# Ledger of designs, part 3: VHH binders against BTB/POZ and TAZ domain-containing protein 3 (BT3)

Target 1, 364 residues: BTB/POZ and TAZ domain-containing protein 3 (BT3), of Arabidopsis thaliana (Mouse-ear cress) (q9syl0)
Amino acid sequence: MSSSTKNIPKPPPLPCITYQRFQSSTRKPSSLMRLVPKEALETWDKLFKEGSGADTYVETDNKSHFPAHSSVLAAASPVIATLLNQSRDKNGNTYLKIHGVPCEAVYMFIRFLYSSCYEEEEMKKFVLHLLVLSHCYSVPSLKRLCVEILDQGWINKENVIDVLQLARNCDVTRICFVCLSMVIKDFKSVSSTEGWKVMKRSNPLLEQELIEAVIESDSRKQERRRKLEEREVYLQLYEAMEALVHICREGCGTIGPRDKALKGSHTVCKFPACKGLEGALRHFLGCKSRASCSHCKRMWQLLQLHSCICDDSNSCKVSLCWNFKEKMKKLSKKEQSKWRLLVENIIRARNSLGPFSSRSSGLI

## First folded at step 1 (VHH)

Design b1 (framework vhh_vobarilizumab_d1)
Fold by ESMFold2-Fast, scan of step 1:
Structure b1 (fold): chain B 364 residues (1-364), chain A 119 residues (1-119)
Amino acid sequence: as target 1 above (364 residues)
Amino acid sequence: EVQLVESGGGLVQPGGSLRLSCAASGFTFSSYAMAWYRQAPGKGRELVAGISSGGSTSYADSVKGRFTISRDNAKNTLYLQMNSLRPEDTAVYYCARDSGYYLGEFDYWGQGTLVTVSS
């Protein structure tokens, strides 16, 4: 080994890639084609392929080598610029040693430095190796291209663990996110792959981290579900309060204020809670033992809730509203705070829908 | 349970140095990107420095060249070496764990450690 090899960045170990693509998803809708052919790009690609005037030799595994140009490589990579300065012989020739990756990947990497040209199928075949090379030799344009390819349906359940490990080593946060999302979404499928089994043997700490991430994601999903269910309850309470005000002021169905005749043969009620509330309110109005009646409990609670938000001090048409307001004044500060919080939660839930939104389930 | 505990804060004169430490527990520390944030009196929280699981670092313009973020995965500890301290560096410094999705999305925070730069 020459002195230049001592300063070469160490690529991370390549994962054991399982080449099995059992189920390739249908290819995504086509995006705009990358503009490869420009006069300048074709000229530089030709210079690379023909090797005319070469002053640098790129050595790969098995001592295979091919000619290159130091000025082009140094301009494209500051890391390579440094390495070439350390390998200059008495004839002015420089030597660049890139080991630990397939010869084909090295050839594509160097070609990219000249012209940014590449073959689509070869790029997809060696994308992980090219990601490592672009990271180690500081070639941001190639690294971005590799990320784009990986982010466009290249990653599947068979290779996701290998891709995750490599993306972390190359500090590719976007691809780490994509891989973690796939592990979380399809855990049963991913955990049964050969890639998972290899990881379990070689990197048990990563297995532990991924299992913890799945558990944490499930806990967050359950908490989100709980909050949505809680919001539904608040929304049902709001709708019930609206229906209560409507019934007490205008009447609905077979119930209404004693001073108004039934007028419902022409109008369909727009308050979803009215039908369920009708029976409860009718019972409540006729019940002689409301305070001890289990059937009156929901109506009692609804009237109490209404009294907490009602600003009509002297003319509210809702039954017993003033009586409940007086009772509320006699509650402890702690109990009053609980009711205020409930009212705030109900109003927030309603405001989340907007004035013209509708919902499917009623509280009553 | 995930816990982040900061230490190393204190009073230092302008031009002085401090090293902050953050002891992490309850998760696989080596697999997460970590960051330091600070909040000066009367101001919002601002990112000071970040470090990826692989060791790549990022810094706010106001501290670049003066502060160094580092990690010791064997000890589950994050560090912030603060050199050439200025009065405007006075703040409560917080350790934060990246969510694992994007650098800059943090899901756990420590309680903070106070750094005061004055004569």
Scores: ipSAE 0.000, ipTM 0.086, lowest interface PAE 25.0, mean pLDDT 76

Design b10 (framework vhh_6fv0_2)
Fold by ESMFold2-Fast, scan of step 1:
Structure b10 (fold): chain B 364 residues (1-364), chain A 121 residues (1-121)
Amino acid sequence: as target 1 above (364 residues)
Amino acid sequence: QVQLQESGGGLVQPGGSLRLSCAASGFTFSSYWMYWVRQAPEKGLEWVSTISSSGGSTYYKDSVKGRFTVSRDNAKNTLYLQMNSLKPEDAAQYYCAKEGSYFLDYGMDVRGQGTQVTVSS
């Protein structure tokens, strides 16, 4: 009874993987390569390719065998060291059986253990297989290289589900987050891919987890939009209040202090709200039926809001400000608290909103 | 897929100027607020500047106010940061970001590799 093939987990079969276009320039690990002379790397790569003095044979699914050296493999992988210690034939030769992955990927994997040499196009084609092999056989240097390649634009909507599942199985948290973000961002596109359909059949718990993550993300977006819309309303009210003070104190267009109106001071107004507010204020001042006029109700509310934030000064130039201040003193404590809270919200929004929020056009 | 690609960084003497660019693709650029953030060695991401979707409103970190100017060209899907009177404290990796996503600091979607700004005397 041999325990060598059952004591260590075999690499899991991988889902269908298609070569993806690399969108970013390949990173060069030049700093790491400077630690090892080029001539030394070429010597070890030559030993691998020539197979001189081989005492180990690597077997793959296509029944191909290629020679290797037990001491090199054991030094590079503690898992392979254990496997080789448990495997021997009558001639002292050892056999390493790697099944369930393409023979090209196995060849690249073993070559990497000798010299860290690889062909860029093949590495990109077999990166998921190499990630699995590096994890299963405990080769952290190759695992880091595979992660770097995946992080360089290799992942797309067609392969993201396959990459997510493999990254989870290989304990690559960084790539898991990248994949989850892509699923959440482009859910409609990702959920229609072949990878999603395969996952739905083979791993329905992951499908549920991903759908729940999308729902949670959408809830956060809805709450963010609600807060931004609320802040926009408060900013519009603040701008309207500043424009009201400007019009009443300094004059703008056809509204304001009599001396400026008579002089025809037509300075271009820098308050966006003034154009809308000018018309509304002009109507309000001239309207004989303000209590029953729908157009006057918004001006009445703005004047009431101004009276809440205005200093308790008899010098205020805003129309009817003193009258609204007196009216406020006659309101119930509940109504006074409501207006005070609105003022506090407006001031808080203005002071906190500037660097991290959207602004919409406010006219009134 | 949202893609943001920063460029224009480099080595500059104190008091010098640099203009950073950010090329955006994969989304309707003119509909989103845009941000510049930076990360100095051994420090977290730091907000630098904000510009509204139309370009009508701009906001700045106090330490860069008056020295940096953010702008955008919606026709070219490009964001800019003009940096004048650079100080050693401005040395950092600079990133552009669009508004709002699931996982990002300050509610910003930072997708690019950034551009390195070094200020050396």
Scores: ipSAE 0.000, ipTM 0.078, lowest interface PAE 25.0, mean pLDDT 75

Design b11 (framework vhh_7xy4_2)
Fold by ESMFold2-Fast, scan of step 1:
Structure b11 (fold): chain B 364 residues (1-364), chain A 121 residues (1-121)
Amino acid sequence: as target 1 above (364 residues)
Amino acid sequence: QLQLVESGGGLVQPGGSLRLSCAASGFTFSDYAMAWVRQPHGKGLEYIATISGSGGSTYYSDSVKGRFTISRDNAKNTLYLQMNSLKPEDTAMYYCARGGEYLYYDSFDIKGQGTQVTVSS
């Protein structure tokens, strides 16, 4: 910008031997506007407040006109530059008419164009109005500041719908995402607000979009839960197979090979599925109706599943392992594919995490 | 038919010794783990010692460890329990028990009448 007074002397010329120095910034997130010396900002803020040499009047709803400078406003906003060219009255004065927003917000907006100065509490109070003004009049620096304030916990359940609509109209994607996330997370609370009720009357299409977004989010959450539960089933099956091998080879509690002495029921076992499997195996051994018993069917399936992953061709101690390996060769191609997929899913689940092994509840 | 016949019990003074015997018949004795189980009057069963089919592995409850020795003679189909430093708390009916017939066993089979051990003055 050009000098604000006619009597400021220009600095003396630099010596011919002066070299340019590279100045490195320590952090990129800081606004360049914040690097301007305080004294320079105060000079421009004073020009705004005193109104000396004003050629423009800003018209608001609640007050008459307040003075401003067309050159400053036009330099700060290309939209205002265009409007001022069309606003001359009979007396040669230009008028900038800003209606539909509080006069305090308009005053803060114009002040910002001069010096980027503002009072923190007033900025937070009028942030939505300032966002609209910064968007409509193409003032990117103020728009960025408004977004930063909104992103720092300003949005709540009572104002989220109003903020969402304004953010959409002002093309603020980040704030739209924050608002949508709040609606999805706290839908029952948000849908009970006055803001929701007003939206329902004025913009029923947006209400439908938000309801559909909530339903879609819930459906995705349910599908993630289903996949997690399915993975837990695979981990429990893997743990059951490890426990089966352990019991068949070494014995556990009161169940084991005939040629092994058992340490008793208080022995610490590193296989979490052993306690559940002991009961299932005890039932299997004593059941006289194995062919029609659901518990025996699960034990036969576990033995068959073991045979699919067992690579021991001649020394496996698990009951009927060789017999099930031979039976698998005689299954239909479709059934073989189902067992192959199940085995792949179980191995994949085991290879991805160990924390779930300590949380399994036993046989499925 | 499986038969287990316990013998060797009796009345003994505290600090005394007894040797219990169990004669097994009706199965291949060396294929089965065996146990000694006792039941004091009006109380539950306590598994006090177990031995593998080969005799190479043994387990003892803490109440008898260092005082009792389980052993077997597979040629005679006989299980033994050597009881030393007997205490009044050792008073119980003593049973010989066999592991299951198949590859797995879920508990020990108690088939005999037992032999009474009474430790009192």
Scores: ipSAE 0.000, ipTM 0.253, lowest interface PAE 11.5, mean pLDDT 78

Design b12 (framework vhh_7mjh_2)
Fold by ESMFold2-Fast, scan of step 1:
Structure b12 (fold): chain B 364 residues (1-364), chain A 120 residues (1-120)
Amino acid sequence: as target 1 above (364 residues)
Amino acid sequence: EVQLVESGGGLVQPGGSLRLSCAASGFTFSSYWMSWVRQAPGKGLEWIGRIYYSGSTSYNPSLKSLVTISRDNSKNTLYLQMNSLRAEDTATYYCARDETYWYGSGFDYWGQGTTVTVSS
């Protein structure tokens, strides 16, 4: 349980973001703008792999170089175009330095710029690195592909914190939401991961934000549970009133209206509250000190509650119903308002149920 | 020696606009993500947003409509444009250096901060 005595400001509610799921089209697009012949793709992929006529060298963390073509890279990425323009030497050669990323991921990234070709297994392995590269170098086609892969169940408890950090920095709102939902749903598991411990050291602001989001979500969940429990109490009160009317009008077991012949317990009663009410009503009818009797208090309250809901002013069989209606008229306006609100809540709760709905709890 | 120096803070009327600057020295500015972070009096740190060399930005969703981050790599300068300022925006604003990639990254250098007071 979270300590509410800590002066932590309540975080703003998450914005309502609605993403309509794209219908997966099994039909081939008719648009020529999206379809390139395989032979053309193979030609560009071959140019990349063979490196013939290279005027650019891509450098990675291992100080390894591989050849590329400045015109192809510049056409695919405006960021790379700017970087190459600033790195051109007197011989016309350019150098692109990409550090902090595995050389295999850099190779895949550059290959994609030529032909959009990739190996599916390798793409999944380096998807986080490719997401960052696609964002930093402004390659929206690759970025969309990475988002699609991440959204297909790639994210797990061990990598969710890393994915969240990268998605935040790459402005990928969809993936940020998916990650945040996973953190909230499985906080105990996620907060125990190595990824969480590394984040705590490197990005304490994000840890604070995530903890606040978990607290906010838990608070909303607790409020929803409280409202459901409150609703259940109102339904039990309504059920007790139904049982009271049943006993007073028709009789149940050996208790019933005075003008009706006494009957034994011949039928199974469908009202769960009848057993308790039978005892309470028998005591109430025979007690000479009702005003000071603790056992009569519950019955007085139920009878008063019934009088507030009952529309039958001339033939109601419920004991003292008319007397309680008269008593209600003599109450202060403030007290009348309190009973009115209780009645409204009970009726609202009842109207939200269909017939034959079961409740898990007994009478209050 | 890495150095970050914020400037442009001061007193602003509610609804006003203000532009903060951060002058960077002692490192290759264009190789790093740069972030803005603020701290209101008696409150915790709040991340505002970040920017890469290309101008690609990421913002705190709660603040995205109120701020714009930009940079000038030729002058080694980072900027924060703030519009429609409210009393709640009163804080000390810091610029911070970050790695190009967030995986394994963090804020390794911070400026001294510049104070923005929004009052009438």
Scores: ipSAE 0.000, ipTM 0.157, lowest interface PAE 21.6, mean pLDDT 74

Design b13 (framework vhh_vobarilizumab_d1)
Fold by ESMFold2-Fast, scan of step 1:
Structure b13 (fold): chain B 364 residues (1-364), chain A 119 residues (1-119)
Amino acid sequence: as target 1 above (364 residues)
Amino acid sequence: EVQLVESGGGLVQPGGSLRLSCAASGFTFSSYDMAWYRQAPGKGRELVAGIYSGGSTSYADSVKGRFTISRDNAKNTLYLQMNSLRPEDTAVYYCATDLYYGLSEYDYWGQGTLVTVSS
């Protein structure tokens, strides 16, 4: 009744002995890749299509069957070689039973073993079935081709859960990751699909695993957003500190050190924060309630941050720098650690500034 | 086209060491923050280590003191030195850009390299 699982082929049973080639320690010195003549491929494809001299019968669902050659199949797949040895009759004929997949996919699979020939549109149509067959019968060249097709935009939100489950069963780690990434990026859409509903009933452990992965990803993205916001604040604080040093040391606008000319020449300042700081510093220096003034809190923080990074103990032109340095010495170890961590974060943010990072949020 | 290609995975005994490499192409590598992620069979993905474009590093609690992330901007290559490996470190390791939240189109992933820690 709920039959969405009919679109996901179940892997055929694996024989007790599998993948003999993986145990081989004898390898050729170097893999030599050569172009195969088209005439050779045509010859093998013709042998498959004509079925002349067949000694094997491939049986599919609904008792459909077609002729094949045991020597070709055995040479192409060690798993099939083992199966054919177990099914030989008195006349020397062998039988290969492949059930649970469409007969068109089986035909395409066997054809590939002869010549590696296939029709592109049919390959895309049956790619999941061919992935299962290539895995179960140990045909790595076909498995690689199926992975390549799946990786080229074949996977969508409607089929991603089905593909994920199949890729896991076939040990295709890359496709598992691609599917998981899609689930994480568009969870609301994917969790509303028929594939998700079927999985929820048949494999609730996988559902829990995917939900946990989404939660972990969301937590990491929220942490990155928080770090981006913090980084932006740290960069603004760094710019403000640089501007503070400039305005106090050299003067800018109508504010500057007492030993500088009040009516200085005004060239365009390279510190964009200076214009904002001029007003803030003038207010701060003249404010009668600095310790309790909400508008002075940012300036208190900026002056305190400057005192933490300033190594100029007796010649610093920044207002109250010495007073803030003395105040820092009298803070608890816990409070001193907090200010040092903040300074480290500001310096780290400055050191990590790159072109792509700056363009990633609100133009900076 | 952005490409990330991991290498250096393999079978190693508990307590052993491995060095993973990630060759980057198709973007200005030195300008991007980079990260290593891993995914064990039947588990979700986990951030292992990150390195900012400026060289600052960050590590997951499970690998602190054992793993070291580094980069070579001249060779467009990211590295992960893994020491004192445990069976729990068995996973496929992925190279990725560690970009800002909401910019998923900039999250590029490699094909991964398998690390198996078993005797």
Scores: ipSAE 0.000, ipTM 0.105, lowest interface PAE 22.0, mean pLDDT 74

Design b14 (framework vhh_enristomig)
Fold by ESMFold2-Fast, scan of step 1:
Structure b14 (fold): chain B 364 residues (1-364), chain A 121 residues (1-121)
Amino acid sequence: as target 1 above (364 residues)
Amino acid sequence: EVQLLESGGGEVQPGGSLRLSCAASGFTFSSYEISWYRQAPGKQREWVSTISSGGSTNYAESVKGRFTISRDNAKNTLYLQMSSLRAEDTAVYYCARGSEFYLDSYGMDVWGQGTLVTVKP
């Protein structure tokens, strides 16, 4: 158990997280709030600034107090309502102690509870402290505003680790995801920051989690790429087999069966693999050293693949198809299983091509 | 770690010559057939030449008589001497090791990163 990060203030006691989630607003009265007149908001902001009729005093780390109104604070935060009920003195005054955050942030937080008014630059400066306060005191409107600010380009490589740790503590899953994505995308840059060094000393378990997440992300990307490359290879093998059948039955270019007129019989070929296979098949037919030639080995393998798929037992025009079928029967059970699995993978790759190419591309 | 690394690419004028090299590491180079492939922008990968473990050579029709494949087993290096270069020879050239267990569409299991050859007047 290491200490919390040095830049994150200690929050006040919270009700159970499960209870908070069960009571989180599932209903949105925000449309009604949008109709509140400006003059009403200005009136409440003025009440806050002037402190007239104050019955509550907010104490900060600077040992100074500023006046507030218990009814306003209690209406804005159920946590503050509970705390104020426990701290009433004999004169009817209540005291709210908020320590561990800058005095300016506390002032902005309390002001927000009155009128939702804030200064844009100050809000951005203290957004992390305001996120903590909004979470600890159950002020969902301020918490949503802080999340919006963080999600609009506030997070950078220098602060991402601090933001991640804080977002986890405040149950902000969206910001946790954004931070994790940034760490994974630019790990070498982020791991060189001061924020990473501080985390490594204060929270080594989080460092391990982040390193594991980077490794897992890279592994998933490699596996996805490998499967796409495998699928492409299987599709190319299927196309090559189709082109081989075409060449052997009909002829293409300058190669084909002797009983077919190859000269001027086709002006365009529908098989993209045909041009490459024409050269390979011509070489195969003329090669004097087939057993030691790599091109002949590929042709033998392609013919063998065809023989595994071909259901034509008596009239297949593909060269040596019957001979390869007989050879396959003489292979070991393990070798036959390897060819069967390869054929199954090729057929699955072909069958995964749907009539809607735009929808199938969404799978990659 | 099994690797193939090409070098020697560059710009050359039509009719010129270039020699490509492929450095092999992490396997017994002399035991494998090694091939040269090329890929022009927007086109499919094309086989160029193959040399067997025994030194037997084969060439694509388009390069026969212009290109010469060779190997130096002592240096674990493959070469492609290209002469009478044409604009259509412009491509990224890849070194590839012949597959024994896994069949890609080209019969290769290890590929290099490629080296660019540009033939420009």
Scores: ipSAE 0.000, ipTM 0.151, lowest interface PAE 15.9, mean pLDDT 78

